# Designs tried in a protein design chat: VH-VL binders against ADP-ribosylation factor GTPase-activating protein AGD1 (AGD1). Part 1

All scores and structures are predictions.

Target 1, 225 residues: ADP-ribosylation factor GTPase-activating protein AGD1 (AGD1), of Arabidopsis thaliana (Mouse-ear cress) (q9fit8r1to225)
Amino acid sequence: MHFAKLDDSPMFRQQMQSMEESAELLRLRCLRFYKGCRKYTEGLGEGYDADIGFVNALESFGGGHNDPVCVAFGGPVMTKFTIALREIGTYKEVLRSQVEHMLSDRLLQFVNGDVHEVKEARKRFDKATITYDQAREKYLSLRKSTRLDVAATIEEDLHSARTTFEQARFHLVSALSNAESKKRFEFLEAVSGTMDAHLRFFKQGYELLHQMEPFINQVLAYAHQ
Structure headers, positions and changes below count from the first letter of each chain, unless a header shows other numbers; antibody chains aren't numbered by Kabat.
F, E and O stand for the ipSAE by ESMFold2-Fast, ESMFold2 and OpenDDE, each averaged over both directions (binder to target, target to binder). V2 = 0.75 x the mean of E and O + 0.25 x the DockQ between their complexes.
[cut] stands for letters that were removed.
Atom coordinates printed by the task and the answers are left out, and those that the model quotes come from them; centres of patches stay.

## First folded at step 1 (VH-VL)

Design b1 (framework fv_bepranemab)
Fold by ESMFold2-Fast, scan of step 1:
Structure b1 (fold): chain C 225 residues (1-225), chain A 118 residues (1-118), chain B 112 residues (1-112)
Amino acid sequence: as target 1 above (225 residues)
Amino acid sequence: EVQLQESGPGLVKPSETLSLTCTVSGGSISSYYIAWIRQPPGKGLEWMGTIYYSGSTNYNTAVQSRVTISVDTSKNQFSLKLSSVTAADTAVYYCARDYYGSDYFDYWGQGTMVTVSS
Amino acid sequence: DIVMTQTPLSLSVTPGQPASISCRSSQSLLHSDGKTYLEWYLQKPGQSPQLLIYEVSNRFSGVPDRFSGSGSGTDFTLKISRVEAEDVGVYYCMQSIQLPLTFGQGTKLEIK
């Protein structure tokens, strides 16, 4: 007896190879970007600490001190400036936290794991493969004198196992394709969200300082040397 | 782990139909081939027939006109019916699992004695 | 129908000695797939038959290596290199190349 080979096996293998290569390239790019994000958030954290130090130093000239030297060097005015700088610092910390959560945590997930749908599809494919192999073994074990109705039943079981195998194969391909697309869209969402966070940070900082602009100009115009 | 157990009446009157049941435990009968093999007292083994869990059967031509083997997948049971029995049908009846349809028997039931007598 | 003939019909062996049982088929058991479909079973007193050897020479799982099968075409032999008390029973050969499946008449092995 002859067992027919599946016609589209070469096409399936090529499709799988293409998807694997695409996934590996995406994984490597995400790993590199993850390392860059870690360095960026570390820099933001160091910058925040430096900002606190700067503001603390300026507060020695702030309001609440009746020291003649402090008032001569703009103590009351300096209080308004230190309050504004501290508020800008909180915006910077929010930005750091958002970048860390949106990019670093999500990118680590992209590097490390198959999604649940892919894991389920792989398990179903493995089971279907075993069942198909067992049906093939029975078919290849048919004797010359096997009764026609028994042989027909074994052939039908082989056909059933083959169709189940094909369905599991296409489901696995679909799950892999969908998982890759989902990762790409989630990555783009994370990056776009990070850019929006920067926009909000600069906008809030600008608005705070802009409201102070008339006062800043008044102080700068004050002729005291 | 898989076990086979035969059951049925131990005494059958001549000309009546012998009915036996084989119950499978410890596994699903899906993809099973089950054979019925008998042994008259003091004699050798005689294969009667084999059934695939889908209902397809092969029978020994010596008993083909009188024998029917069937399967009930909901109960994990196989049955043997042998019509128009005579004293020559007195035997221990075994059910046995056919290893993947290879026609060699890897698990056997304990056997059930059937006596054909008035 | 393929007729299976065993010799001897009975055999008495002292413990530790070898035993040999022959089986002859009325037709070749060699299939076009290159396999020879000959099996050996042991039925111990009061027990169900158990599979010992399949496809002439392959031991079934759990069968001690003191059991060996050999042969080709129409002539087959089961050998027990060192008989133990637990080997007492009736040995049957079977052909599975064609329907109906047929057994030899059996060989009774006893201890002296």
Scores: ipSAE 0.000, ipTM 0.379, lowest interface PAE 22.5, mean pLDDT 79

Design b10 (framework fv_bepranemab)
Fold by ESMFold2-Fast, scan of step 1:
Structure b10 (fold): chain C 225 residues (1-225), chain A 119 residues (1-119), chain B 112 residues (1-112)
Amino acid sequence: as target 1 above (225 residues)
Amino acid sequence: EVQLQESGPGLVKPSETLSLTCTVSGGSISSYYIAWIRQPPGKGLEWMGTIYYSGSTNYNTAVQSRVTISVDTSKNQFSLKLSSVTAADTAVYYCATLYFDWSGYMDVWGQGTMVTVSS
Amino acid sequence: DIVMTQTPLSLSVTPGQPASISCRSSQSLVYSDGNTYLEWYLQKPGQSPQLLIYEVSNRFSGVPDRFSGSGSGTDFTLKISRVEAEDVGVYYCMQGTHWPYTFGQGTKLEIK
């Protein structure tokens, strides 16, 4: 979650590497999970399209005023059923949208917020480390005979490189700590939110059809005569 | 699903500050990093910088002293300001989203907005 | 900064024939995590760039399987097994391994 001591020590660097390895494993798992989420929401969208196709086919069957079969089935009954099925279809689209938001969007927010920032902070740290190391080597190679203006430039470059390095190190440590602290909650919230969305979807669908149950039973009783 | 649209002045005078806006729709701005890329007429692509909705930025060293990228969460907008412009800054400017897997790749691009620096 | 060099800068291909574009980086693109952040983009005439391939060899969603990427270290190749008319445009390689991100100069693909 944190670095207790912000020293450039073997233990500090080992902690950074361990956390980076954890962040990379988390990235791969997030990628696999995201791919699963996209396939799931794609399936929900295909299901919605199929539902609309079914409702349209049912309306076509009941829509011909001169069709003896359609007249026999009773237009008002068919209209009530197609309205209910179309409404259930809209519930499925709401579910797809909510799942997209809870799984895909929230996962992307976590990834782009904390985990992606680790990658960007690491790139900045790597660049700053190379620059600082080069400046240090030049500084350590200064001779007593080195021109004063050249020596002054090398000292200024070292100071600038050190400042950039320390800032990049701080940002990398901060990014790693944030990623560690948030990973647990983001996944649990996304999964739980998705389950809640399904609960809401099935409850709405059940309530709509339950209200229609007397009408369904009336039609079934008529059909059995 | 997410869409990006750039906007800004088509003509900017030398030495002035160029200001461009990228409007995000179809998704939460907190879900995406936004990159700014430019393309001078008949030339290649140049990355200018990247921003997250928190205000965190990373700039190309070639323009770092002149470029500022910012975010306005109330308008779902990201903005690019480039100071002390010259004819060399004439280009089509794009904004693009970064995909979540931390490569530097840009998956969704705006249509681009042409900026001409001329007296 | 990492310099990305593409070869050739222009090529003309008969429809149905293969095309190959090379990209060379001035230093290794292998990141400390073992991944290589090399992408390929296509810009069709009058359009915004579009992502074709990321992390050397992974096709982006919706990209036809006739596109393939390969390479390691500093040498990378984009191959089109059977060029189609819709493939006309300028191809760019890009490295995302080290800041600042840099693009190649572009390769213009034309149909004969």
Scores: ipSAE 0.000, ipTM 0.459, lowest interface PAE 13.5, mean pLDDT 80

Design b11 (framework fv_bepranemab)
Fold by ESMFold2-Fast, scan of step 1:
Structure b11 (fold): chain C 225 residues (1-225), chain A 121 residues (1-121), chain B 112 residues (1-112)
Amino acid sequence: as target 1 above (225 residues)
Amino acid sequence: EVQLQESGPGLVKPSETLSLTCTVSGGSISDYYIAWIRQPPGKGLEWMGTIYYSGSTNYNTAVQSRVTISVDTSKNQFSLKLSSVTAADTAVYYCARGPWYDSEGYYFDYWGQGTMVTVSS
Amino acid sequence: DIVMTQTPLSLSVTPGQPASISCRSSQSLLHSDGKTYLEWYLQKPGQSPQLLIYEVSNRFSGVPDRFSGSGSGTDFTLKISRVEAEDVGVYYCMQSIQLPLTFGQGTKLEIK
């Protein structure tokens, strides 16, 4: 019988702790971002209703073909402005649905799915750690007078507990690594997709307004006189 | 008074598994270990392995890959299984009891009468 | 593995005379607890082995005082002060300090 050193690698324990802290930080940041996305999409939806109200109010001045006020302000121009504003509203609704689908839904799946795997792996690791610590205490209590058969039993129990501990550790590290890798890739794709949705939204809106620019400038020049 | 009684087949074919039972009566088995010791005809004693009431076992390295010892505490029975037997396994097999008491030493105070096992085709 | 060597392998003794059997181990049998784990067994013809002596010099219950054990380290001796007819059989020494448990080759005691 030997009193051997039964220590875990300090570096591995530190690495595992750092990885777990990183995973928790990622989870918290994803939750914060998800909440932000929900507020943003809610705002876009409310804004759509406000935009319709604005267009309807504007249309009351120049939406009709034979309205004297509309004629005075250039009936075709007012009609074109109301059509453009309604179309910008539809672009805003498309942006809202894209942000909600591409980012919020995927982040929620990460929080509920991947975190569950890590949580279960952690529970298993905690149980294995307790068992290993108990077996280690028994081993360290061995005396010189201890019979070889009793010592052998305690050593076998320690070996079994250590093996279970190492398996649980491997599973926890694997769960943490998988969660990080998968979510990093999915997050980057979702963010990129969201930025592309904004680009489409502003480009389409810009194109509608840009085609009107010469006329807008002409009307402004006339009004300035 | 404590008695140990071995039982099992007297003839086993080569490559088969030998299965023996030791029944303990007249005494407590919770504070003792049970060992299996064999003796080939005209030769000396060879320790095979030991088992405790808890089920913990120690085996002779010479037979470790082939031997399994188990206990049924409800029947006060201990079993020895030896796989892939050959003519070299022909022997009288004894079960013996020893006290679970560190300060008194590691010895066998009571032995069964032994059971002869012949490995032949 | 610890090898146990007995000498002689056989001896023949006149009734009432002393007998001596030696046992040598390949390694010291002294444990760190201060005890020496060496036992002696007797196997009478047609019978199971029976314990005679444990921890070098301690007689087991019921063993006659004509049997005595001595020795230390690697050299051990079993002595019978006055051999009787019922002492006929094969004597084995055993070490129990390390696994696997190992026995000597045996010493056959006969009456002249």
Scores: ipSAE 0.000, ipTM 0.373, lowest interface PAE 24.0, mean pLDDT 78

Design b2 (from b1, 15 letters changed; framework fv_bepranemab)
Fold by ESMFold2-Fast, scan of step 1:
Structure b2 (fold): chain C 225 residues (1-225), chain A 118 residues (1-118), chain B 112 residues (1-112)
Amino acid sequence: as target 1 above (225 residues)
Amino acid sequence: EVQLQESGPGLVKPSETLSLTCTVSGGSISSYYIAWIRQPPGKGLEWMGTIYYSGSTNYNTAVQSRVTISVDTSKNQFSLKLSSVTAADTAVYYCAREWDYYSGFDYWGQGTMVTVSS
Amino acid sequence: DIVMTQTPLSLSVTPGQPASISCRSSQSLVYSDGNTYLEWYLQKPGQSPQLLIYEVSNRFSGVPDRFSGSGSGTDFTLKISRVEAEDVGVYYCMQGTHWPYTFGQGTKLEIK
C-alpha cells in the first residue's frame, strides 16, 4: 500500500514540512492580498464621498428650482445631471460593498477559518507521535529475560500506539490538504465574484449614461450656439 | 535577517524636492508593504505613506499633494520624494515594513536626518 | 483624521514599580472586520521605534511579559508591571484602523 510509504521516515517528514510551508505561503499571500483589498475598498469609499461632495457643490451652484441663477444657468439640466451623478455614486457604493463582502471579508475568513481544525489535528498527531515513540523504545529495550506476559503487553501497546499514530497522521494530512483546497477554490470564487461585481458596476453605469446620451448631446449643441 | 536602510542628502534647500531611498537587504521585497514615517526634532511620529511592492500607494492627506513613493524591484529599493520643502519638513525620516498579519510596523530602518535650510 | 491622545505626557518611575500609559482615540478603532488595530511602540533614546503590542493586547515577538495592553473602542492602556532601566524611552500608540494612520503624541518614561 502507498500509505505504508508514509512511515515516520525522513521522506515523510520532508513532505509534511513542504505541505506546511506551502500552506503558510498561501496564508501569507492571502493576508497581503487582504491588505490590498482593504486599501482598495477604502479608496472606493473615499471616491464615493468625493462624488457626493461634487454633486452637492453642483446643486449649491444652482440654488433652488425657482432660483433666478438656477433658471438662468440651466436649472433643469443641472437637476438631471445631479440625479444621474447621485445614481452613479450609488453604483460605486454597491461595488464597494460587494468587493468588501465578496473578497475582503472572505479573504480574512480564509486566514482565520479552519486553522483551528489544523491545530487540533497537529495536537493529536504530536501526542500520538510521543506515545508511539515511547512504545517503540520499550519494545526495542525488550530482553530475552523479559517475562512473556510483560513482552506481550509491550507488543500490544506498540501495535495500539502505531495504529493511533497512523490515524492521527492521516487526519493531519487530510486537514492540511482540505484547508489548502478549500482556500484555493474559495479564493478563486471570491476573485471571480469581485470581477463580476465590476462588470455589473460598469454595465449599470454605461447603461445609465448611454440612455442619457441624446440629452447630453442636445445640451452640448445648445451650449455651442 | 531582513534589514532596511535609508539614504539620501542630509541637507535640502527650501522649495526643492527631498529625495530619499530605502534599501532592503536579507530578503526579497516581492511581498513588502513599506511605509515612510518622519519625526521632527523633539516631536512625535508622523506617517507619510505606504507602498506595496507592486506600486500601489496610500498617502497621508496632510502631504499627499507633495509626496510620491515609488519602488524599484530590480534594486530592492523604495523611494520617497517630497516636493516644495520648507523648514517644517526638517525631520528624521524612517522607512518601515508594514506587518502582513496586522497593521503596524515590524521592522524599521535606522532613520536618516534631513535638514531643510538655505 | 483620527486623533490619538496619550496621558500622561511624561512619567518618572522608581525601578521595580509599575507604570501605566493611556491612549484615547477620537473615534472607535473597531474595523468592519471586528478587529481593533491599535499598536504600541517604544522608541529608546537614539534608536528607531520598535513594535511592542499589536491588536490591543498581543505582545510582539521578543517583547517581555511585563508589558501588557488592554482596552476597547476608544480607550486603551499599556501597562508595565515592573519597570526596568532598559524600558526608558518614549512610548507611542498608533491606530491602523483608518487612513491616514495616526500616532499619539508620545509619553516619555524616565527612571527616578
Scores: ipSAE 0.000, ipTM 0.393, lowest interface PAE 20.7, mean pLDDT 80

Design b3 (framework fv_bepranemab)
Fold by ESMFold2-Fast, scan of step 1:
Structure b3 (fold): chain C 225 residues (1-225), chain A 119 residues (1-119), chain B 112 residues (1-112)
Amino acid sequence: as target 1 above (225 residues)
Amino acid sequence: EVQLQESGPGLVKPSETLSLTCTVSGGSISDYYIAWIRQPPGKGLEWMGTIYYSGSTNYNTAVQSRVTISVDTSKNQFSLKLSSVTAADTAVYYCARGDYYEDYYFDYWGQGTMVTVSS
Amino acid sequence: DIVMTQTPLSLSVTPGQPASISCRSSQSLLHSDGKTYLEWYLQKPGQSPQLLIYEVSNRFSGVPDRFSGSGSGTDFTLKISRVEAEDVGVYYCMQSIQLPLTFGQGTKLEIK
């Protein structure tokens, strides 16, 4: 039995390499997704500006509450429509802010924090592996020597290299496992949260316009007269 | 569970090169060395050589001029090549793992593969 | 090269009786690190050798306590306190202090 020895076969190293490669691919995919999110939030911001422009133009059409043109075209009802459209624009800004928070801020945090941790752990593990391999080779060659002082020094170097290697291996396994579980959670949370934000946006917009339906019908009936 | 498995041609003609492979599974080879030991029918054990995971080798002087041991870490395979074979090279060939942390003994052995040198 | 000589070359014992095998080396197997590099292996009929004892007297994992090794310098002994049927085979001593690694010529243990 090998209670003091950790399993570190070539097969295990292949699994570690595959996990690290998967983490790097995920980082690249997250970066591409992040770019898409930024373009989407930019589009939402442009949409908000366009909505405000439209509302301002409509407001200016009559010149004000007591303007003869505004009075002739329904006055108070037109004011209600202008206010409603301005509120819909505000809902778009809220959606933009929510998408920005859920996607951009969280994804950058994941990319910079977790994947970097894995890369650092791998770097330390590779260095420790090289040092340990060198120490083992040196100790095997010492088998032909009869000098105790030299043997003792090489044995101590081997012990230290092995301890460092074992610690680096544990840390790398921990980092890879943590990154895998965290990436799954963060991605699902970001996407789900974004869809919920859209649901709320359309629901608020629908409710506002649905409340306006009697006034819309009133104006349409008048116009068709 | 650590397993070592030898494989080879079974029959080799005199003057040709014998090539054997040892495949290690179920355990680490990163901290160990692999040795090749042979046993002619009805005779004792003869150490032929040892290779460390890194590729460093030691050979028995009796076969040093004819023997080469190599490692392919991507396949967990160790190979023995013995050139210019004669009838005296007829033997069961074993690969064995040396557990370096347990004071340089062979803790696991393959099943052995019989090699006959005959025309 | 270190020459390893085993005696006897063969022995027959009745089950339950003790057995002793001797191994002599042409040079001391005591290393300057204080360790003596002498191992014992058993090869059962049709099987691969298996490690029994390392560093003269240490039983390898799973080896029954009826096996014991002793000795120092150039003179070593493997003892089986009570031989069982599964102990049949050829026993080899090996030195690992110096290259090339060398084995004794083997001792065949048979049941009467």
Scores: ipSAE 0.000, ipTM 0.381, lowest interface PAE 20.8, mean pLDDT 79

Design b4 (from b2 with heavy chain E98H W99Y D100R Y101W Y102S S103D G104Y; framework fv_bepranemab)
Fold by ESMFold2-Fast, scan of step 1:
Structure b4 (fold): chain C 225 residues (1-225), chain A 118 residues (1-118), chain B 112 residues (1-112)
Amino acid sequence: as target 1 above (225 residues)
Amino acid sequence: EVQLQESGPGLVKPSETLSLTCTVSGGSISSYYIAWIRQPPGKGLEWMGTIYYSGSTNYNTAVQSRVTISVDTSKNQFSLKLSSVTAADTAVYYCARHYRWSDYFDYWGQGTMVTVSS
Amino acid sequence: DIVMTQTPLSLSVTPGQPASISCRSSQSLVYSDGNTYLEWYLQKPGQSPQLLIYEVSNRFSGVPDRFSGSGSGTDFTLKISRVEAEDVGVYYCMQGTHWPYTFGQGTKLEIK
């Protein structure tokens, strides 16, 4: 509408368009990142399943106390390796769960919609826009012969609609800015939490293997290292 | 991602009414205009009309007496009806959207070919 | 109605060379809000038109910086600094200042 352009500031129109474009780009990038996170957590889950399978195979190979195969491979050392592999698998499952919770679940919520405050502000803005457009149409239909009391009412309605529109516009911009800031903070928290989860995973794994180092060296020495 | 999809009968007899639908998915129709733009084979683009999501319309004077555009916000659908069609109405029909405070068409449908023939 | 006139109607360019398309309007495209609603669209063979430039000189999201728009009032230009094979198609200028919205007749860009 030609008339709507007169009252909407060029700066506001550009800002709203820029915000819509930025929101859509952010949504698409979050979707791509979410897919990457899902693939990563699936890989961690497969790693856990593989660890359990390997442990079961090693136990089958080891056999009982008097098993010649078990005796030939040092018996107690093989048992220690089996236990270590189970623990590593458990650590991977904990990491998978933490990554899924901290990153994938939050990203999916972020991608799927705006927070309630933004939805409410947008709804009020849409209503105010419709009301303002209708008031402008009535104002443009005024004739010189229109009764003064009717004309005054239409003019007052237009002024009220414009004021409501401006307030709704301001509130929508504020709600969008606040929502974006909150989402950026939550995203950074999720990423930082994920890094902390990896740190804990590697620390636990390191501690476990460090305790096993004497037994690892025994086997390596036997291989003429 | 935002998508606009046109659909309709493809073939319309002379003097009958052409009816097309545009469905919007992946984005909001609130505060957006949807325009219908056609392109006859081997020719340029012609704007036919625009509708705001509230139902307010603007039509090209060349087709104003024959064209009606409507919106169903519950289905995110926009419809074009063009009455008394002739061979001159044979074209690819596009729907395209633009934001309330912009006059550029940021997303377009794939287009649907309409042939007016007996 | 505002008449939009494009020149040339057809242009053949060697890859890597610049291209320039002009668009003239029969009336000023400056709206009462001070803005000029002149857009450029590209229609690649077999595809829907896509937005390149809006409000004379603003590149739409994802449009390479080799595309630029300029002009004022009734005289506008679209420039491609280095034409690539993917730029083949028909370019249309459009005015959104006054109803009915009108398009130029189109400029076909081909590679030599």
Scores: ipSAE 0.000, ipTM 0.380, lowest interface PAE 22.0, mean pLDDT 79

Design b5 (framework fv_bepranemab)
Fold by ESMFold2-Fast, scan of step 1:
Structure b5 (fold): chain C 225 residues (1-225), chain A 120 residues (1-120), chain B 112 residues (1-112)
Amino acid sequence: as target 1 above (225 residues)
Amino acid sequence: EVQLQESGPGLVKPSETLSLTCTVSGGSISSYYIAWIRQPPGKGLEWMGTIYTSGSTNYNTAVQSRVTISVDTSKNQFSLKLSSVTAADTAVYYCARSFWGSYEYAFDIWGQGTMVTVSS
Amino acid sequence: DIVMTQTPLSLSVTPGQPASISCRSSQSLLHSDGKTYLEWYLQKPGQSPQLLIYEVSNRFSGVPDRFSGSGSGTDFTLKISRVEAEDVGVYYCMQSIQLPLTFGQGTKLEIK
């Protein structure tokens, strides 16, 4: 940041402070959201393990052509149910993996990511600020006795340095705004992608179970008679 | 560490235009002046001109009608063009920098120089 | 134009002995800002000039303390307290108070 008192903009300083405060607030909120996402994906993983346990226990009643107990409990139909439940379990693991990638990994990445564009813009701004401050010092040191050619050059250098400073300032503000826009779009993409993953999961699960509906109804009808 | 490197044709015919480039490496070109200084074989140093960060130029009156100094910020290069050359323009041409606000007009870094011979 | 005149034009020195080079300007190099704009450069054989001293008496970074500059107005001196073999070359004074920038004609320092 610039060091001279002259042309020090209260508006620019307030804008920078406001941006810093907004960035920190966003970081804290993203961290809280990240923690929630971690709990959710952990729960999905535990759910998958429990589902596998349930299916394994249920399989003891299915597919036993020589087991009178398995035959009595509907053997072939029970086998179809266990196969379907294992498939659904597989769909749940895919969902867990997708949610982990789209929410947890992505959020952590952009919150803590190295923003190269902003770093470069800040370096350019710092250099331009030093140059502008030096040019201002030279201009303010001009005397009536200063050579006309030297005075003209100092005035030109001040104008050029101020223009370069203003351009660098504009580019820094633009880079910060673009970085925030990218975070916003990546956040929306991550959330929307996660919802799409749930949609696909439920659709696949629905289609699998829908194909089994005749067998489900057959068993239910038999059990109620 | 900032370095300056001159380049040019080496041999130029009388009445033609001499074009030289000075390439800057190892640092930003934004905070210093670049001057062109020449040295005829066995003789002393002669300042040709200076270009400032603003793009403004000052030229030696002895050559000001024939000399143009420019900068290409995209290439980190400074150029010297000298028109209507004669045998008297045969010299080693140097580019050199001086710092704004530090060693003003004192040339702290020089290129290695490029020899230009005018003959036909 | 300000004319810069160096004396002597050549100087031969035995290693370890002192050397002194004079530079005289056709008008004062004292600026109204209180500074005197005179520099000294050394050009070693086959090499580019290098800055030794700026503003009459300030040694540039890396320049040995055996080099010293002095003077005021129009009369300036570069002194080498103990000449070494690496000091061989041509010494130039330059004024930077007025455009065009002008150099002295050079002083060649040789070892005996």
Scores: ipSAE 0.000, ipTM 0.386, lowest interface PAE 21.1, mean pLDDT 78

